# VH-VL binders against Basement membrane proteoglycan (unc-52): the designs that were tried, part 3

Target 1, 184 residues: Basement membrane proteoglycan (unc-52), of Caenorhabditis elegans (q06561r450to633)
Amino acid sequence: KDRLMFAGDAEGVTISDIEERTIDRNTPFSFFKTGYLTFDGTTDGVAKYWRLPQRFLGDKVTAYGGKMEFEIEFSGSGHHSSEPMVVLKGNQNILVHRVRNQEHVLRSDSPVRITVETYETNYEQLNGAAATREDLLMVLADLDAFLIRATHVAHQTSTSLGDVSWEIAVDRYTPDGLALEVEQ

## First folded at step 1 (VH-VL)

Design m14 (framework fv_mavrilimumab)
Fold by ESMFold2-Fast, scan of step 1:
Structure m14 (fold): chain C 184 residues (1-184), chain A 122 residues (1-122), chain B 111 residues (1-111)
Amino acid sequence: as target 1 above (184 residues)
Amino acid sequence: QVQLVQSGAEVKKPGASVKVSCKVSGGTFSSYAIHWVRQAPGKGLEWMGGIIPIFGTAVYAQRFQGRVTMTEDTSTDTAYMELSSLRSEDTAVYYCARGGRYYGSGNAFDIWGQGTMVTVSS
Amino acid sequence: QSVLTQPPSVSGAPGQRVTISCTGSSSNIGAGYDVSWYQQLPGTAPKLLIYGNSNRPSGVPDRFSGSKSGTSASLAITGLQAEDEADYYCQSYDSSLSGSVFGGGTKLTVL
């Protein structure tokens, strides 16, 4: 199981835009609440993302069918962002997860735990076309970026990420296929 | 060090099929992707498709759909690309290339085979 | 006609700076897909030069740099050397084609 618990350390998490044109490695993170990484940046009209560390990257096909979970809390008001919640980049492709009925799921000063099962039905191409199983497996085989949206509303004053976990199988591959066991 | 070693040059007649091999040497066999890219003489690079060996999952470029088949043999760490119904315009160097296995190279082809010249002539 | 557009050639003298452009559209670079750059010396396979828009693999000199803005990307080479004479290709992903796409290539001549 890949996980981030934020016990007083950012654990390699950085902040970027969705394109990773600008990666902020000097973000003044706050640890006022144990178990959460807090970014106090404003929206400036451009979506910002929590960029997961190298532990979550590379050969991740064993994550297929496993749960990805994380906690989000924010403070702010205004129109909700339409940007993707989760962005996976790999093997020259980008697949995104979007949260439906976001105004009912994400509310100011109310922590919520987001669960995304690693299946193609939960992901789409940037242009909105459905992802195939082949698309998702290709991305997971060569994962280069794992982003979680940090900006949620137009007039945001604070955003927090907590308890990130991704289920992966612990068994190794064999010449005749896969022997998989999901890590609890 | 990981190397991709391809089969030797081929000369084929129009209408024939060619099957090029790409053997992974010096690395751990795992769920990495192997891609195929061709280059006609004096022309640019053209992506044909890729395969994830342990799943047998392949994605093909639209232009080659129906003519190309990518397969693998996990027992020999070898990927194959078969192109059918050959035409003179299929004369090209065919490269296999690995999708990045190291952090920060995932959207790039980080290791390339030496190339296989396929000549299609009557 | 390649999906990504590059100038067919560029030239410079040793020690100078050259820039190679790569122009895409809303279905590839403009959609947010990363750009990689490859160097191909005469008679050899391509070599990865830049990945993820601006990152260098181990062993690539820092005089090679990449950038991306809107629907376009650029490769900059400073302190030009004779050994840099090669073909350069940009590469990205195109969502409308559901596949990887290359630029047409740029021949760099070191005068």
Scores: ipSAE 0.006, ipTM 0.525, lowest interface PAE 12.4, mean pLDDT 82

Design m15 (framework fv_mavrilimumab)
Fold by ESMFold2-Fast, scan of step 1:
Structure m15 (fold): chain C 184 residues (1-184), chain A 118 residues (1-118), chain B 111 residues (1-111)
Amino acid sequence: as target 1 above (184 residues)
Amino acid sequence: QVQLVQSGAEVKKPGASVKVSCKVSGGTFSSYAIHWVRQAPGKGLEWMGGIIPIFGTAVYAQRFQGRVTMTEDTSTDTAYMELSSLRSEDTAVYYCARVSGYDAFDIWGQGTMVTVSS
Amino acid sequence: QSVLTQPPSVSGAPGQRVTISCTGSSSNIGAGYDVSWYQQLPGTAPKLLIYGNSNRPSGVPDRFSGSKSGTSASLAITGLQAEDEADYYCQSYDRSLSGSVFGGGTKLTVL
C-alpha cells in the first residue's frame, strides 16, 4: 500500500508532459488546502501530469485486483481535456484510464475522489483498444511511470491533487482452497 | 471480447412503461459506462442518457428527465433502461452502448424494437 | 432538430473521394469537444468508425479519416466502395445540454 497525503510537502511528486520529455521540478507548489498539492500557475498549453514518486514504481504486480484512489480539484473554464486521467507505463507498454462523461464528473471548484480498480477492464491502449490481463500484468511487473492528469480545462487557473493511495488485493483462501484466516 | 446483448422486441399501449435490458458478456460489468441511444423508424440517433460507473449515478438527456430511469445490476452484469408514459412517438429501436475513451460509443447492443400502438 | 448539422445525403462513384461535414457550435465542437463518427448499414446497429476526431479503431480501413476545424468536423472516405453505402453520424458532447449529441445523419449512395 502506497499513499501521498501532502501535509506541507510534495513527497517527490513532479509535473511533466505525458511523454515525460519535460519534467518540471522547479514549479512552486501551494499547500493552501491541507491534504492537497496545488499548482496555481498557468499552463503553457501542453497537457500536464502529476508524476508519482519512485515508491509507486517498480514491481507492482501485487497491485492487480486492488485499487487506486486520488482526489482532484481544479478551477477554470473552457473545453475539457480529451487526455487520459491515469497513465501507466512499463515494459515498453502504455495503458491508460479515461474518465467517462468527464464533463459530468469534473466540475470547476468541485473536488472529486476518483477510484480505479486495478483490472484490465479499467484500462485501454492510447488508441482506445481494450487492455488484456496480460497487458496490465506486464506493465505492472516493471512500472516506469504513474501519471495523473493535472490539466482538465482549457482556461485553467489552478489544479490540485490530494490523498493518493494504491493498495494490493488480499488473498481470500489457502492454497488448498480452504479459508483458514479467521474473522471476528 | 465484450458484447452487449439486449432483450427482445416489445409492443406496448400508450401510457404503459417498457424496461429494456442490456447484458454485458465478457469483461467486468462495473467498469463499463453503458448509455442508451434510440432511433425512430427512418430517423437519426438520439442520446437518452447513461450511467457513470465510478459514481454509480445516471445522467439523462433533458427531454427524457422524469420519464426515463437507468439502472444497473452488477450481480447479473445487466443494465436497464425504463421509459414510462409511453407515446406513439416513442416507437423506436433502443440501443445500449459502451462509452470508452474520448466519450465514444465503441460497442453497441443489437437493438430492441419498442412499438407503441393501440 | 439535431444539434449537429450534417447534409442529408452525399453520393460518389467507386474509387472516388467523398466528404461528410458536421457543423456544431461554441457549446460543443467549438468548445473543443472531440468528434466521433459512426457507420450504420441497413438493418444493423451503428459501428464506431472514428473517435477522438481522427483515430481509427482496429479493423477500420485507412481510407476513412476524420478532421476537425473550429466548430466543424469532416469525415473523408477515399477509394469509395459499394460496401460503404450506409448512413453516417457524427457525435460530440454539448456543455449547455450536459450530454452527448448526434448529427442528423448522412445517407451515402455509391453510384
Scores: ipSAE 0.006, ipTM 0.449, lowest interface PAE 16.3, mean pLDDT 80

Design m16 (framework fv_mavrilimumab)
Fold by ESMFold2-Fast, scan of step 1:
Structure m16 (fold): chain C 184 residues (1-184), chain A 122 residues (1-122), chain B 111 residues (1-111)
Amino acid sequence: as target 1 above (184 residues)
Amino acid sequence: QVQLVQSGAEVKKPGASVKVSCKVSGGTFSSYAIHWVRQAPGKGLEWMGGIIPIFGTAVYAQRFQGRVTMTEDTSTDTAYMELSSLRSEDTAVYYCARDLHYSGSYRAFDIWGQGTMVTVSS
Amino acid sequence: QSVLTQPPSVSGAPGQRVTISCTGSSSNIGAGYDVSWYQQLPGTAPKLLIYGNSNRPSGVPDRFSGSKSGTSASLAITGLQAEDEADYYCQSYDSSLSGSVFGGGTKLTVL
């Protein structure tokens, strides 16, 4: 299990656009709320993403069948973003998770914990086509980027990310019928 | 509906460099690899290389290594191919083409530019 | 010389069937890499006709079909029409060259 708790440190998290063409390493993060990494101020109309640090990248095939969880809070008003909530990039492929009916789930000044089970049914191709199990496993085998959306509404004044965790799946059985448990 | 629009014809002297542009319109630029394929007059198709804009990576065919550079500008949705140390045998129509699938799994080129004629003459 | 071998020309009469072969090796088609086919009309850019060995893009008539076996692939065109007169290219990936490779092209003449 890897985790980000944000106890006064950004822990390697940076901000970028979805394509990672503009990576902002000079973002003035604030830590006024314990356990959250906060980006304050108005946005420039471009969707922004929290980029998770290197330890969440690489060979993550064992995460298949587990889950990722994170807390989001924002302040603002206006139309909700149509961009994906989670973006996984790996092996020259991109898979995304979209929160359905998100204006009911995501409300200003109301922290919410989002859970995404690491199964192909929770991901789709960037163009909207369904992801296959093989698609997801290929991306996880050499994960190059793990992005979480930071901009949620048109007139946003702040956004916060908290308590990020990614659980690995337990390999229940070996060829000999013995349970194999690594970490949940 | 996605369209690739290339820059106009060029006439160059031996030893010069040429930079051809390929602008993507009507669709997503960065998620699909952009490839460059050339065709000498009356000859077949030859793959030169490709770029994957979202990863910032480029792969070049062996015979062009050291002479070709592929870049992109995401602010203008434009890919570029620069060929240096031009020779008469580099006279060809240069095409840009987009992968059929953003994953590159089929290695097939779905959308093609109209082509750019590059003439190298002394 | 091209890495993938195609006959330089093939011909048929309207309504007939023709087959264009594409012969590779163990580093490309024989290694399991997919084969694509392109049609090029005079003075135009190539058009994708077949991808993934046998799949047709939207708008390509079912008169065009592709197949692959061992180190070779074939494009079959049935019900030949005058408009099918063009150059046809096969394409695959070569692991030893780490890149895409094209066949030399086949000129189809409709008699």
Scores: ipSAE 0.000, ipTM 0.453, lowest interface PAE 17.6, mean pLDDT 81

Design p01 (framework fv_ponezumab)
Fold by ESMFold2-Fast, scan of step 1:
Structure p01 (fold): chain C 184 residues (1-184), chain A 117 residues (1-117), chain B 112 residues (1-112)
Amino acid sequence: as target 1 above (184 residues)
Amino acid sequence: QVQLVQSGAEVKKPGASVKVSCKASGYTFTSYYIHWVRQAPGQGLEWMGRINPSGGSTKYAPRLQDRVTMTRDTSTSTVYMELSSLRSEDTAVYYCARGYSYGMDVWGQGTTVTVSS
Amino acid sequence: DVVMTQSPLSLPVTLGQPASISCKSSQSLVYSDGNTYLNWFQQRPGQSPRRLIYKVSNRDSGVPDRFSGSGSGTDFTLKISRVEAEDVGVYYCMQGTHWPYTFGQGTRLEIK
């Protein structure tokens, strides 16, 4: 199980746009004793993402059938972002997770825990097409980027990320095995 | 029908490099790993490495890591295996094969590589 | 590297009789997902290898019922209930649990 607790540092987390064209390694973060990574509001209207460190990347096929969990809190007002909440990039593919009815799930000054089970039904291609099991397994086999959205509303004053964890499958599921059997 | 078709036999001198191709057809090229396995005359099978045709990521057998390179061309559904600094003990039939952790379910016909002076 | 050891190396059998091949691994082949990635291949003279069995005991499509695989952990067996003429060839076990993947040295099945 990989985890980020933020007990005094950013643990290698950086900020970027979704395309990783600009990776900000110098973003000033505020750290809370209770384990939150926080940054001050949006500056340019471009969606920003927390970019998880190298230990969450590489061969992550064993994460299929498990789950990712993290806590999000924000303060602000205005129109909610339509950008994906989670972005996985790997093997020249991009798969995203979107939060439905975000206005009801994410409210200002109200921390929420988000759980995303690592199944193809929770991911889609960037253009909205459904992800297949093979798509997800290919991305997980050589994960190049793991992004969590850090901008949620048009007039955001702050956002916080805490207690990030990524677990392997509880029932000891075999993704490579399932992919081969399904493709037969 | 699913098929892997390999390039023809090669004769090389010691110290040279050889590049063998494997063309896939009858399935989605990017959905399966392609492995390379070799067999010296009268000997058993040796796994050399594999490539993921989608992103091009590779894993090589440690004993061959310094000399083997695997690449792919998605536009032609072709995988390549290049072995450098050839020695006489590299004389073998080289196979490409499709699969995951379950082993390889479809194999190419093999490419004979002979290293001789 | 995981060492795969087969026995016997040479297996002469009479047509219609059963045959059995052993495969032992130097480490457990149980993967972190609970599955065991032990495979069996057949190579007929002059041909490419063909997978017969995957995940210890699952037969590939088109593989006759006379072939069966069994075992667990580090000890595995391939059985042929009634040997036929086309079964002549070399049989290999292979593990897909640990990198690098490794094969047994092979068992040559001959008709006597």
Scores: ipSAE 0.000, ipTM 0.446, lowest interface PAE 16.9, mean pLDDT 81

Design p02 (framework fv_ponezumab)
Fold by ESMFold2-Fast, scan of step 1:
Structure p02 (fold): chain C 184 residues (1-184), chain A 118 residues (1-118), chain B 112 residues (1-112)
Amino acid sequence: as target 1 above (184 residues)
Amino acid sequence: QVQLVQSGAEVKKPGASVKVSCKASGYTFTSYYIHWVRQAPGQGLEWMGRINPSGGSTKYAPRLQDRVTMTRDTSTSTVYMELSSLRSEDTAVYYCARDRWYYGMDVWGQGTTVTVSS
Amino acid sequence: DVVMTQSPLSLPVTLGQPASISCKSSQSLVYSDGNTYLNWFQQRPGQSPRRLIYKVSNRDSGVPDRFSGSGSGTDFTLKISRVEAEDVGVYYCMQGTHWPYTFGQGTRLEIK
């Protein structure tokens, strides 16, 4: 179970473009709202992403069948971004999650909690082809990048990320490490 | 100024292990993969594997997987490549090289010569 | 493994003349994101390899514009429009689309 609560600390989160070609480690984050990491300065027309720290990376196969949740809030106007909301990179593959009906889900000055169940039906290849269970498991087996979109509208003045969690499918283990029960 | 500086030449006997280091400077160490590529005398380039310095995850060439280990130390911005059970066929120049996700290796170390002989 | 085949293996050229190197892959190098991860490297005698081209046709900063890359799918070409003395060395193509990453066998460019 991995979680980010942003209690006055960025917890290793950085900003990058989707290709991670430019990683901004000098980003001045603000904490105006308790539980949120806030960033301004998205004026270059390039989509920006919150880049999750290394504790969300590596072997994450146990996350299959669980869920990822995060809260976003932004201020701004204009055309909505066509970029994916979540980007997972691993084992020479990129799988993305796109928010359906973005204009209705993402509204200025209105926080929204996004839940993505870790199943292949919620992911696709970057070119739009459907993801298979094997594709998702392969990406999760050696996760190299976990990105959440930070730029949502053309004329954005601020963007915030809050309460990020990624949970495993329900399982039960004894104190000695013996598996007691596993769902699915 | 981006640099990768490797450790010095090694001479080993068959059956020994060798550990080569690669120290990065001039960029954010955890933002780039480090690959290891070797070149036997008069031969072409052979990819050995790569490490992600952020999480420590590795991928090795299948033919070397049982003998190669890659590690890193983020406090010193250094990557290590250890090759065990050395054979004369492992005599080569070993290079480290940085890579931004699949764009190919843009900065290379100076190379470390490893000679395996009885 | 994806096999990368270069031709010619030996390329004697006259100073100021063009040179061309072919690289063929045993499988398509188009990645699921629509990009083709084909690179070209130059290795001068006694030196480390230096990347010239990435993603088929993009030149690295500082690489002269006389170097150009082209191709698609399985067939790729590196061209040098006017060969100079400094271009002596071995040229390698490399694919980063399929694991494990593989190199061509190399093409040795010599001045005639």
Scores: ipSAE 0.006, ipTM 0.504, lowest interface PAE 13.2, mean pLDDT 83

Design p03 (framework fv_ponezumab)
Fold by ESMFold2-Fast, scan of step 1:
Structure p03 (fold): chain C 184 residues (1-184), chain A 121 residues (1-121), chain B 112 residues (1-112)
Amino acid sequence: as target 1 above (184 residues)
Amino acid sequence: QVQLVQSGAEVKKPGASVKVSCKASGYTFTSYYIHWVRQAPGQGLEWMGRINPSGGSTKYAPRLQDRVTMTRDTSTSTVYMELSSLRSEDTAVYYCAREGYSSSWYGMDVWGQGTTVTVSS
Amino acid sequence: DVVMTQSPLSLPVTLGQPASISCKSSQSLVYSDGNTYLNWFQQRPGQSPRRLIYKVSNRDSGVPDRFSGSGSGTDFTLKISRVEAEDVGVYYCMQGTHWPYTFGQGTRLEIK
């Protein structure tokens, strides 16, 4: 199990745009609590993402069937972002997880823990096409980037990330739905 | 020891403003929200709003939105609550209280001693 | 706003007897993280409120085990198994699930 606890250290997390063209290596983070990484700066309307460090990258096929969990919190107002919440890049492919109806899930000044099970049914291509099991396994086999969205509303004043963890599946466990499709 | 210490009693005339302070000690100031709750004589508790001391973001009760302002000074670990256009109905004891920011711990667990504000002509 | 309704508003009890206070919310208090942010506070005469219970049923440190909280969704109960003289005061439920945070109107516990 890989985990980020943010006990006074950013643990290699950086911020970038979704394309990773602009990576701020000098971003001043604050720690409003042991366990959180906070950016208090006002965004300029451009979607920003927390970039997970190298230990979350590489060969991660064993994560299939497990889950990723993280806590987010923000302060601000305005329209909710429609950008992906999680972005996985690997083997020249990009798979994303989107949170639907975000206004009901994410409230300003209220932390929420997001859980995403590592199954293709929770991911899609950038163009909205469904991901296959093979697509997800290919991305996980050589993961180049793991991004979590840091901008949630149009007029955001702060954003925080806490307690990031991801789990491997138990040996011999398989999801029932996918097992049925493969067998038939 | 965790403690919230508030400023002393105030007597104000209708139409004036009052600014009450709440000084935190014994914990990391930026790790907890500070709420303000008031209580009129013989009445129940009324939530006024909260501030995140880290970024300064605020949430105010809708009925008080146009009259209340909350600020903080991280160098002195102090939160301020200012209420303007005072009316006799604002006569109350004003409390500050801290709340954990994490979903694993939520609620107002430590309270200040209260500040009595009297509005009279 | 979420309305919190307590009953009874006045609770006269004999020493050593059990007491219970009901709290009903106008909306479900289950948050998207699966937690229910319902708290119970005690206010003794002339003192600041003191939190007794958080997240429905968890006692704060130093709170006697005669106090217990229960409930789900919209219906919650604070129970005192054996009332003592020091329990005199006003008890409030409070929800932290929906903005703005709201309190019940309070229940005054008195010894007969």
Scores: ipSAE 0.006, ipTM 0.464, lowest interface PAE 15.2, mean pLDDT 82

Design p04 (framework fv_ponezumab)
Fold by ESMFold2-Fast, scan of step 1:
Structure p04 (fold): chain C 184 residues (1-184), chain A 120 residues (1-120), chain B 112 residues (1-112)
Amino acid sequence: as target 1 above (184 residues)
Amino acid sequence: QVQLVQSGAEVKKPGASVKVSCKASGYTFTSYYIHWVRQAPGQGLEWMGRINPSGGSTKYAPRLQDRVTMTRDTSTSTVYMELSSLRSEDTAVYYCARDYGGYYYGMDVWGQGTTVTVSS
Amino acid sequence: DVVMTQSPLSLPVTLGQPASISCKSSQSLVYSDGNTYLNWFQQRPGQSPRRLIYKVSNRDSGVPDRFSGSGSGTDFTLKISRVEAEDVGVYYCMQGTYWPYTFGQGTRLEIK
C-alpha cells in the first residue's frame, strides 16, 4: 500500500509534461490547505502532471485488482481538458485512464475524490485502443511513471492534489471488509 | 551536460567475474532506463539487458540471464553490470546507454565503453 | 528473437552522392501502443555508437538533415542524401518493440 498525505511536505512529488521531458523539481508548492499539495502556477496551454515518487514505481503487479484513489481540487474556468487523468508507463508501453464527462465530475473550488480500479477495462492505449489484461500487467511489472493530471480547465489559477493511495487487491472479504479464509 | 562515464579497462581470467560501473550526470537519473550493450572485437552490437534506476527492476537477454546482474545506487547515480563465469568469448567493449523511461527513444546517450579482456 | 537483417553489409560511396541502407525485421515492429520502435545508430571508428534516428523517422537532436529514416512494418530504410567524409563508419538498425532488443549486423559505409 503506497500513500501520500501531504502533511506539509511534497513527499517527492514533482510536476512535468506528459512525456516527462520537462520535470520541474523546483516548483514552489504551497500547503495552505491541510492535506493538499497545491500549485498556483500559470497555465501555458501545455498539460501538466503530478509525478508520483519512486516508491510508487517498480514492480507493482500486486496492485492489479486493487484501486488507486486521490483527491483533486482546482480553481478556474473555461474548457475542460481532454488529456488523460492517469498515465501509467512501463515496459515500453503507456496506458491511460480518461474521465468520462469530466465537466460534470470536476468543478472549480469543489474537491473530488477520484477512484480508479486497477483493471484493464479502466485503461486504454494512448491511441484509444482497448487495453488487455496482459498490457496492464506488463506495465505494472516494471512501472516507470505514475502521472496524475494537474491541469483541468483552460483558465486555471490553482490546482491541488490530496491523499493519494494505491492499494493491492482484496479479492474476498467479510461484510466489514476483512479478508476471509478460503478452502482450496 | 548529460554524461555517462564508465569504469576503466579490465583484464580477467576465465571463470572470474567482472563488475563495470556507469556513472550518470546532467539529468534526472531515475527518469531514464540504463541499457548495457557489448561489442566483441570486429563484431556487431549485442543487447545484454537493462535496469530501471527508479525501482531497480531489470530485464536481461535470455542467453545471459544466468550470468549477468545489474544494480544501481541512486545516491551516486551509478549503475553496475556484473558478468560472472567469464569465457574468452566475453572479450568485448561494454557500453551503458540511457533510454527515456516515459517514451522509449532507443538509447540516445552512450558511455565511452569499457574494454574487458578475458585471457588464459 | 526478432532477427534484423541489413543490406548491403559493405557500402562504398562517392563523396557527395546519396547512400541507402536497408533493414528488414523477421516480424512487424508495430507495438501495441501504435508506435514502431525502429532506431538507427552510427558508429565512427573508435567511438561509441550515436543514435541518428528513433521511431523510424525522427532525427535525434544535432543530427544533420541529410539523414532520413523511413519504412513501416518489416521494411525500413536509412538514407543519406549527400555523403560527407565524416559519415564513414558502421550503421546499425535496432528494434525495441520486442525483448530482447536486437540489432542488425551492421553496414560499413566507406568512401571510394
Scores: ipSAE 0.007, ipTM 0.550, lowest interface PAE 9.8, mean pLDDT 83

Design p05 (framework fv_ponezumab)
Fold by ESMFold2-Fast, scan of step 1:
Structure p05 (fold): chain C 184 residues (1-184), chain A 122 residues (1-122), chain B 112 residues (1-112)
Amino acid sequence: as target 1 above (184 residues)
Amino acid sequence: QVQLVQSGAEVKKPGASVKVSCKASGYTFTSYYIHWVRQAPGQGLEWMGRINPSGGSTKYAPRLQDRVTMTRDTSTSTVYMELSSLRSEDTAVYYCARGKYDFWSGYGMDVWGQGTTVTVSS
Amino acid sequence: DVVMTQSPLSLPVTLGQPASISCKSSQSLVYSDGNTYLNWFQQRPGQSPRRLIYKVSNRDSGVPDRFSGSGSGTDFTLKISRVEAEDVGVYYCMQGTHWPYTFGQGTRLEIK
């Protein structure tokens, strides 16, 4: 149930490369479009990622079976990036989500909502090997990084992130304690 | 320079708790894990656990998880390791070590503190 | 837990001669990202451990070229091409692939 709305504040979001070796905490973000965090600048040839703040990290096993949802918009032209769209790092593992046929989903100056259900079938290891349910649960149990790709085309002039949410499938309480039920 | 400086030697009685500190300098504190490794006199190395200073997430060795707690203070770039219910077999030199977080280079421990001797005796 | 077994436990060597230390793991150390997280450490008498090698064969900054690591899966080797007096100490392999991290029992390198 974590959400980012970007009403004039970055809410702790920063930008980095996929390995998080270069983290830019002084990036000049703009809020020209209400509800979006925008980075204006040329990033030719360099893959960059939005880094979600601490409240999206830690023990997130309750997110299994739910969904991650976010809106993106970009301005630019050229060849589409082959980099992962979502990167989860945790418990010394990296799992990624890749958008199939990206050129048909992402168009310049056209905002799109991306929904990723939190199931192993939507994630793979960085080398392309399939993720197991145990792999995903292990990552979620000790989440150290949650990255969303910010660079989408070769000649990009602007990128925006909006309305980020991460929800569980179901959560309920009983007299004997908390019970969690997940739809498969 | 990159450096980890640990607190001084401790002498404790059985059943007590000990809290050892490890102060980091010369690098971005939140970019590397801090691991704790101990070594009993004349024995080998035993991994105790690690903390990610960025989010505060911890992972402890199963045999120690009920007695060990790792915390950090980002304002002072310091990590703490507390071990409770001490026994004579906890007598050891306790080390903190910086581990690479980026996954591409692995979680090797590339910089170590000088060690803190903890003696548990009655 | 993954068991790390080193051989030999005691390694007397003549100055200028090569030395070789074996490390075997009870399970494959190949991680889901395709990398193998096998590390080698040196501990000189009275000093903190020092990392020599990470990811099987990568030397840490400042580690002399005479140290090299090799291996795959479950079988790994640390080699010193020409042993020097300052190499005296205990050498440990360590796996970072599986939780909890585990060390080998150590190999004591001595000059004979």
Scores: ipSAE 0.007, ipTM 0.509, lowest interface PAE 10.9, mean pLDDT 82

